VH-VL binders against Thrombospondin-4-B (thbs4b). Designs and how they scored, part 5

Target 1, 176 residues: Thrombospondin-4-B (thbs4b), of Danio rerio (Zebrafish) (Brachydanio rerio) (q8jgw0r23to198)
Amino acid sequence: ESTVYNLLTSPDCLPDLLHGGLAEQGVTELYILTTFRIQPGTGNTIFSLYNPRDNSKYFEFSVFGKANKAILRYLRRDGRMSAVTFNKLNLADGEKHRLLFHLKGLEVGHPGGFPHSQGALPVPGVELHLDCRLVETLRDLPAVFNGLNNHQAVELKTMQGKAQEGLEELKLAYGD

## First folded at step 2 (VH-VL)

Design i3 (framework fv_iscalimab)
Fold by ESMFold2-Fast, scan of step 2:
Structure i3 (fold): chain C 176 residues (1-176), chain A 122 residues (1-122), chain B 112 residues (1-112)
Amino acid sequence: as target 1 above (176 residues)
Amino acid sequence: QVQLVESGGGVVQPGRSLRLSCAASGFTFSSYGMHWVRQAPGKGLEWVAVISYDGSNKYHADSVKGRFTISRDNSKITLYLQMNSLRTEDTAVYYCARVDEYDYVWGSYDYWGQGTLVTVSS
Amino acid sequence: DIVMTQSPLSLTVTPGEPASISCRSSQSLLHSNGYNYLDWYLQKPGQSPQVLISLGSNRASGVPDRFSGSGSGTDFTLKISRVEAEDVGVYYCMQALQTPYTFGPGTKVDIR
């Protein structure tokens, strides 16, 4: 089995991840779980999904202790870059934080789903969950699904920079 | 690898116009706010203008407001400063600078260009 | 506008001795996020300015640990524990809390 299935420290609210590898008919959902501890005054990229062929970024999450901000950047399906700054989240506070990103390429009925989406059809886009609470919803379609489904190389790059030692968990899981 | 290169400076008479350019390389230009900062000969640093990553927000120092206009072309990866109605007190080295905060105008200047000299004299 | 002042405006230091520069702002630079938006920049002779300290006390990448920033609100200090010949130049504090962004007048540091 792939490492996608072996997510032993997932939070209670994370859906059961039954599809390990990339589905033959394509990937329509991605779950990215990360746990980290960033010291104040230290800025770091926590992870990115990128195309190693041209080094372009599909999806990137950074925590900047200098500005006390978290930034999510992602390439949209229409070729434009989106960037969202979370100026009310203090994630570089020396405490442990667990974040879950749910990326949706299509509307799907999810049995159980995320707590906020249980009983409703999820819309395409990106959701950020902090401690099982939805803190942001972005409805622009991520381009990473085009890369994955067209057999382009997509790689996960771990934390870079000064707080590399603060990364405790980084897991990626696929949904059909 | 990050580089900012200013150009367009020169000697000009009072009342005339100049356009400065700042060519960026080594980073995703469209994701950062950009500033112009000037320094008169033998004097300190003075903030001139700022523009947001997408060009939607612009601010200018009161001393240049109405005369100078900051702009950017993200497709050409270039920052501009249009300077109209130039005065002798505008004589300075003009630097472009990048803020280290994504998509916001406040932040530290993590990279500066080499500067371009503008001399306004008759 | 936030007015920035520095003292002293110039100082001459024997190599290996400490130096201290004060910066004051006319308004608090403490943001609701808990950080002071006060930076220190160094301009060496013939060069562009370069960042030394950001957010009051955060040393920029590559900056030696002999440089330190302290203070909060309206009163800030840059300290150099032992001045080296390469540290000659003009030191500026700058507030990045709000527009217009404003610099201090600069402190010129010379050796002997």
Scores: ipSAE 0.000, ipTM 0.496, lowest interface PAE 13.3, mean pLDDT 77

Design i4 (framework fv_iscalimab)
Fold by ESMFold2-Fast, scan of step 2:
Structure i4 (fold): chain C 176 residues (1-176), chain A 121 residues (1-121), chain B 112 residues (1-112)
Amino acid sequence: as target 1 above (176 residues)
Amino acid sequence: QVQLVESGGGVVQPGRSLRLSCAASGFTFSDYAMHWVRQAPGKGLEWVAVISYDGSDKYHADSVKGRFTISRDNSKITLYLQMNSLRTEDTAVYYCARDWEGSYYYGMDVWGQGTLVTVSS
Amino acid sequence: DIVMTQSPLSLTVTPGEPASISCRSSQSLLYSNGYNYLDWYLQKPGQSPQVLISLGSNRASGVPDRFSGSGSGTDFTLKISRVEAEDVGVYYCMQGLQTPYTFGPGTKVDIR
């Protein structure tokens, strides 16, 4: 029952992501599907959704080849960024990889009704699927901010490719 | 091996300033929020301050607000606590502590060894 | 500010016997996501604090199974099923729901 947003083939979907697919219905799950290829020993920010007026970021996924890790960063409800680190993950091996992030426990609520420090809230978990296999489950992570509809300017910034580096797929989907 | 090592403690007179440092090793410092917690001699733990992974957000306990400032230098892999207008009641062992992986102002999973600050005339 | 209290403040236990420490908060630590933002820390004599339990009941990595946390809202308990000599120290609960983070006064556990 999720609406799928294809960010590489339909740039017009960004407004729908912010107003139609994220804010209005009680969504509690986020799926991010991406396919890419990165050369050994290199690292790069694979994609970022950001506000071009102040360069603030909503979502960002980066791979650090030498450290064998990847980081997913996302905007929280309180306006702060959170980072999810996946260690011992060799994604910069010159091969094509397809990753699915399943973020659980998105929180939708009235700001005035919550504790003073909303930034201290964990999320029930994040599942990372690599090449159709579940390889990591992390718990106690901060909730993804689903008030992105409060930001009018959104752009997608993708990896600047070298000869054998490329982003082939980037899709977002929400679940209730 | 994940390790946090505090330094900069010592004996200082009331009204003066002192800067504490916390050197991190064994993990990617720039991915974690960091805390300062203190413990007066023979007393319990008291939270002092927290700073986000990139230094953009900071929170301080009311008892030190306006006098102490938490900061970090991710290039030097070091956390700081600038302590101004020191009072005798600031006498304590100061610990730096790392927040949980991927979390944001949630608690402390790794603690340093502590550095003693004595404020006396 | 959220005020944390602990009971007892001092406890002497015979090795192999169970121990129980209570922690109470001045307001609910149960958040809308279903988690209680309460941690337990242990400070052994002459050492830095170390984490034992997070989110009310989640045992930290490397912590023995004899330690368990329970409770919800404002009333929490740390249990040690059979106390060993290495468990001597001061136990602190802490709320992580909102700034300022606040610790309980600590419970000193000694062995007979």
Scores: ipSAE 0.006, ipTM 0.495, lowest interface PAE 11.1, mean pLDDT 76

Design i5 (framework fv_iscalimab)
Fold by ESMFold2-Fast, scan of step 2:
Structure i5 (fold): chain C 176 residues (1-176), chain A 120 residues (1-120), chain B 112 residues (1-112)
Amino acid sequence: as target 1 above (176 residues)
Amino acid sequence: QVQLVESGGGVVQPGRSLRLSCAASGFTFSSYGMHWVRQAPGKGLEWVAVIWYDGSNKYHADSVKGRFTISRDNSKITLYLQMNSLRTEDTAVYYCARGFYDILTGYDYWGQGTLVTVSS
Amino acid sequence: DIVMTQSPLSLTVTPGEPASISCRSSQSLLHSNGYNYLDWYLQKPGQSPQVLISLGSNRASGVPDRFSGSGSGTDFTLKISRVEAEDVGVYYCMQALQTPYTFGPGTKVDIR
């Protein structure tokens, strides 16, 4: 009686960015898939990524429903904060939203270290895809996510007064 | 290094119950949908049931619906199949299979299987 | 329910020669996301099934490049460019588009 569909492969998101998005030379790329539901008039951090070596926060995504905006913050390699503000983006509407972040322009750190171990994540070419679904090309995502959890702390925050309220999934894939 | 080990099979009379277990190792169990697939002696493969990574959704083949229940315990890293009101046509090797992460369908790794024989 | 059929049901191949197995579905397996939800599995004698091809044409890790999958919609083909002794077994196609997921009847491949 029930039909089971692949909820990660909706036709509304077949973007060029997923084709060859894990590049070998030059730039390291990061994909973040997150699903959340935020009540109107509320707002806070959806998730943050930390470097476990020095506990520095190098990436976070926040939604501010009253201001009708979302903010993506990251630390640059030089230690300066940068932010991308999405004005008039209604993500606090009581509906489920599924976002794919494709972070381009990630630079390999000093030749002797991981980029994240230096507490900085430069992402000048951030792409934000609202209500998109990932295609099967991210099949290895759980293994990549487990690897990131061992080397980077992931701090998850839920919205408004309940421990697991608001955040429904978070998946990460780090480029080859 | 992915391993799925089924247990709980055996000989049982029609109308009785049996519970199968599948112990997983070598991967993050809570990130994958899991399936049960069976094969009657000398016959082809038949899909039995699926359960989502968090246990929130379950689907069963019509031939077993109402009699079999798939479940999982992510803290014990174990998949289960509760089989009630067994019939002779349920005689089969039962395989535990890991679904692809993002679709909960397809089977990239299979267990060795456990034989269930329903006979009078 | 989606019905899966395979042809031939039995095939005997001389070592080193090619083999081809057909799989047909009673309705299209092409999802609006652009993928065909058809997998190919091999069950060697006395062993558990193992995946060969997923999503119509995606060869599974560790599977030799002599195996290839092709087709779209309702007609699919598994090809082995040169059959080896280790390829003996029963080959199954399976649709994973909707429940109940259904397997073809299997094609038994033997070698001379």
Scores: ipSAE 0.000, ipTM 0.461, lowest interface PAE 17.6, mean pLDDT 69

Design i6 (framework fv_iscalimab)
Fold by ESMFold2-Fast, scan of step 2:
Order: sequence, then C-alpha cells, then structure tokens
Structure i6 (fold): chain C 176 residues (1-176), chain A 124 residues (1-124), chain B 112 residues (1-112)
Amino acid sequence: as target 1 above (176 residues)
Amino acid sequence: QVQLVESGGGVVQPGRSLRLSCAASGFTFSDYAMHWVRQAPGKGLEWVAVISYDGSDKYHADSVKGRFTISRDNSKITLYLQMNSLRTEDTAVYYCAREYTVETSGSYSYFDYWGQGTLVTVSS
Amino acid sequence: DIVMTQSPLSLTVTPGEPASISCRSSQSLLYSNGYNYLDWYLQKPGQSPQVLISLGSNRASGVPDRFSGSGSGTDFTLKISRVEAEDVGVYYCMQGLQTPYTFGPGTKVDIR
C-alpha cells in the first residue's frame, strides 16, 4: 500500500521528491532499501545523493573492502558534514547484503506561523538495518530529506564500472 | 496577475481613527494569510499585523496592540486595518503583503507580493 | 523579540563589482526542521519591497543568479556577484521564525 520508487529504473523522480515533494505529500516516515554484492579488496560508493554543480554530498554510503570499513556521510541540518564509520564490518566479502535506512520524524509545519498550528512530531532519527539487524541509530535527520532549496541541485550516483553489476536494488518507500 | 492596492491613507490628527483597505485581485484571496507592514519616512520596515486565510486568527505587533485591528472580508476580497488612537509615531507608508507558504518536510513562508503602499500622516 | 542587525548600513559600489551584506540575529533562526527562517528583501527607490531570497539561500522566482544567500543560525550574508544599476536600493533581512516578524535596519546600496 505504500508508495515505492525503484531508483535504479526511475532516478529522475528524486529531485522533485527532495525539493519538497515528500513534505507536500505529508510523508513523515521513509525507507531506503539497497541490496549489493561487493568483491573482496575493492572500495565502492553504493549510492550517493549529491549536488552535481559543486560535487558536494548530501547523503552517501560507501564500502571500503581493504580497510574493512563502511562509511555513511551526510549533510547535517546545520550545514556541516557528518561521517558515521562502521569499523570491523566486512561487507566486501563477495556475498549479497541488504541495507535498510528507516527515517522517522520528517518534519511538517511552519514554526514562525501561528503558534497554535504547531503539533507534536515524532522524535527525528535514522535506523540502519544491515542483514536484518540494527547496526546504528542516528538521532537527527539528514538535511536532504527535510527539503532542498531551489539552488541545491540533486542527482543520484551509484556503483560504477564492473562493480555496478553487484548493485541489485535501490528503492525508496513511503511509511506513515 | 496578482495585484494588491492599498487605500484610505491621509492626514489625521493625533487621537483620531483611520481605516486602511487593501483590494486584492488575480488570485484566490481566501487561500492566503495577509500582512500589514509599515515604513516611517526615511526609516526601515516594521511588521504590524497578520490575519489567517479565514480570519479566525490574528496577531499584532506590541506597538499597535489594542489600538489597531486587522480584519478581512473574503467575499469582498479586501483586507482592512482599523487604526484607533493614532499617535505621531504611527506616521508611515502602510503596505499590505501576501504570505506565500511553501510546504516541504517543514513549511516556510515569505511575502511574495506587496501593494504600492498608502501614506498615513499623523500630525497636529 | 528577535533583534536583527545589518552591516554595512550604506554601501557604494562600482557597476560590475561585487557587493556583500551581513545580517545577524539575536538568537538562532535555525529550527529543528533544518531550515533557517531568514529572508532578504529589496526596496528600490520609490517602489515597494520585493522578495529576493527565502529560507536563507532560496532565490525567489525571477531573481537573477547573481544574487546568493548563505549562512546559518545567527550569521547570514547576501552577495551580489556583479552589481548592476537595477540593484540600487535598500536591502532588508527579515526573520520569519517567530512573531513578531522583525526586519534588519536595512543596507542602502548606491552605484558609483
């Protein structure tokens, strides 16, 4: 019943969604699902939401096989970059892995408007589930999901070259 | 074509009353919150009041609270500012402005259209 | 009330050169939704104010790309990359985070 977008076949829907489409549709909960297979000893960016005008990153997940690490990079709501490093996590093992980002508490409403119009919102956060286990919880939401301004272009970039054969799914689904 | 036209300004003595009007055209007036903003001669902008799209909610700046009342008539497509107990410091050009709200993961608003203004001079 | 300040209060620019205007708020305009509730308005001589930038950095429809807004929290900047004759006027920042809405004192931009 939820709206689902396959980003590997329809990445062109993302700019409209991220430039206010999510909030306009009242979306307060979002899922991003990706399935991938990375060969040992290789490093790969699984996917990235980025600004093609200056190559800055909004939200990016990368796997570094030689370093046995995975890194989530995202633009904070205060304009600073954050990086979450997953040490001792071997995702470059030649096996299929499923990663789910569960975003909660996407905000709606204008705080500077009429005071009585402001309601209670869910606690904002992102849960990262890897192979059906919770591996991280972020206490804030990346800025890209709270609406981009009209100067901030956005595009999707995924695995390149031979590694792209290992990217099987990248989907965005609405929650409640 | 969106237009806002203020009227009702003039010269008035301290302690008296004046009512300003703002006639709207080119958009669905009843869908928008409306504001009054004033500018004293040679000075900066000062926000005065806001009214919700249906008139059920109103807020006034502390400097005019109790003396000024914002109102609207959606059937006449007109915004009003009733000004009582006028003081010399109320001398200003009064602008009406439309609040445009963009709804995203939050919402935000800005004044996208302004009228030409109407001058109110409070002098003895 | 949130107090807004601007600097400089007056600026004379040679056509084709850049201009930069600063705006500061007495408290953070960054809300929990990640937005900075700061707008920029231009009032040309003898005209009504018009919107230039909303939400810190979003250019309004029809506004040339030579105008850009930046900053977060309490410190904001409006930049004009190459000032033209049409850009003469008074520039105001305004906070829309809470009522009463408050404007900065304005920065007067003149040519030559």
Scores: ipSAE 0.000, ipTM 0.449, lowest interface PAE 15.5, mean pLDDT 82

Design i8 (framework fv_iscalimab)
Fold by ESMFold2-Fast, scan of step 2:
Structure i8 (fold): chain C 176 residues (1-176), chain A 119 residues (1-119), chain B 112 residues (1-112)
Amino acid sequence: as target 1 above (176 residues)
Amino acid sequence: QVQLVESGGGVVQPGRSLRLSCAASGFTFSDYGMHWVRQAPGKGLEWVAVISYDESNKYHADSVKGRFTISRDNSKITLYLQMNSLRTEDTAVYYCARSEYFEDAFDIWGQGTLVTVSS
Amino acid sequence: DIVMTQSPLSLTVTPGEPASISCRSSQSLLYSNGYNYLDWYLQKPGQSPQVLISLGSNRASGVPDRFSGSGSGTDFTLKISRVEAEDVGVYYCMQGLQTPYTFGPGTKVDIR
């Protein structure tokens, strides 16, 4: 069985899910599913995860439409940002694309503290910075689990049942 | 307001050095690749150098390779071009330009700064 | 290095008439992602260059729809459907496929 969480509140909704809701429900692994359609010649940050204490970024995904380039930026344990550039992914082609991001080793954190995640990105208190219209769209969607009919959507899943099957399919499409 | 402003141009003798600066404003400088492009008096445009948003990649035109070095300081929001062993044929207006997404079109240009190399 | 050529090098147009500029590259600018890495720039007298068209055919923000880019591989065309006085200047094509990036020699457009 998998659990799907909609990002239905303002940009502060994800801190509530991670700091109380998800961790208290025994969720130690989080998958972020984003579905989008980007027109050729445009570029956007698809989402960013922030530390709510100081608004520092620790995870960010951007699509550079004109160059058909995508960049994933993430915070290392030493406090510096690293980047991975994907040059040969045709993500700004007017078609729907689905990407999964995996956060593992989630812990119940104190708001002022740095969560000590095992084998995952550092997870200070989390705030998802998204397009407000996307949040509104997800709120009105009755079947968010199968949101392939939306041109942009973000879903959260636990690492169990159907979520594992979806991740394997996506890794084969975009990974090695 | 998105803009680039070059400075540091002037008259220098052959064999000397000069450092150009380009100050950026109105956008997140550290997200963009930056270029230097020059134009000799009455001539066309010639690309000189590029630096990636994170400074990990730098490339220079063959005519200036080994003499010119492009650099940037993302905390100071400034692009630089260090020009060594200047030659008369380096005389040109030097423009800095922003490359939207590094390998993309040069969508914002500065006003240019004139470098004259003469004996 | 990829060599860029333009034709004509000079063009005088009556206002309201169309203009066409050709750009040719010594190597294909079509990349495996389906894009042609060819841009067009305009330099008006006494001004800095400005982008007109990117990736072969994408008009830059604020550029009038009378400007259009077409072509693929090694042969590209910039068209102005109705030339206006404000369009006077030198037009350059540029390849952005690989370093060193290279510009064409420029096409000077004047009004009769």
Scores: ipSAE 0.005, ipTM 0.466, lowest interface PAE 12.2, mean pLDDT 69

Design i9 (framework fv_iscalimab)
Fold by ESMFold2-Fast, scan of step 2:
Structure i9 (fold): chain C 176 residues (1-176), chain A 120 residues (1-120), chain B 112 residues (1-112)
Amino acid sequence: as target 1 above (176 residues)
Amino acid sequence: QVQLVESGGGVVQPGRSLRLSCAASGFTFSSYGMHWVRQAPGKGLEWVAVIWYDGSNKYHADSVKGRFTISRDNSKITLYLQMNSLRTEDTAVYYCAREGMATIDYFDYWGQGTLVTVSS
Amino acid sequence: DIVMTQSPLSLTVTPGEPASISCRSSQSLLHSNGYNYLDWYLQKPGQSPQVLISLGSNRASGVPDRFSGSGSGTDFTLKISRVEAEDVGVYYCMQATQFPYTFGPGTKVDIR
């Protein structure tokens, strides 16, 4: 029962958006929608989530074009990384791809046939903040962030390189 | 308890064929990528081949490409290495290994190995 | 292919002393996802190899904290803060950045 909102229409907005304590604010279900294009034989991290306090990586999605696989990694409560490998996904094919990630606390999955795992998904220290001209356009967005304070943010990092097209849009939604 | 048990090794003449097996137990075999790694007597480790969890993708080292074929049977919970046109330099202990749960592409469990001796 | 080298190739240490093993790759192992796909394995005499460190610095489950991995890109180090008798064996680094995966030549560690 989550609503999807477009939080980014300009690359200039990205550095000022998205880092904070989502789990500590009671967010237990999260949707991330991304659109990207990666050239054949290339491909790396599509996005990563970092804890802004210690700059540790706790969630990421990567494409290994040379190995013809996609990998989703997340940090477990015991401090070790877990991975879900998608061996039937060669996303470094020069075509536009749209992927929806659905996170429900203890699991990661994707509606529509992607493999998913059931495991711990600790997401401490993730913050969410909107400080971009888009807030004038997204009037119903505050309803999605019910219970968060005005300075929470989720930090995202995407791959940079000549053979990769960055994220065209980011949509973030969650339920209470 | 995770176990990998190799079998099928032995003494064989150059130019002949041999098929190795690796029987898995204690985990969901169909969820893991599997690898073959070999070690010549008194020498270091050499990666040989990989097969994905569903058998759809395979990669072989150049030294064995065209002669060796990795395969798996998820219903029998067994990994295979078909070795054709064997050469004396293929003499080695052959290990099967699986990818780990906390990371991909590191070998968290290895079998005991099976010795293949290629001699005239 | 990525070529892996190790130094020293052999090392004899007194029990309780530290040991350090270097591993170098001919190409960077740093993936864009921020991880170095370099792993360390130990092969004890007469046994199969076992994992010690993954992704450059992540200690594998059950591995004592006296083992640590460090480095990035092309230069990596495995350190044992105080070597014990059970640590005797050959230590291998391996890159898993691209196929084929390649191992270093190994470093033999002995105790007197």
Scores: ipSAE 0.006, ipTM 0.470, lowest interface PAE 12.2, mean pLDDT 68

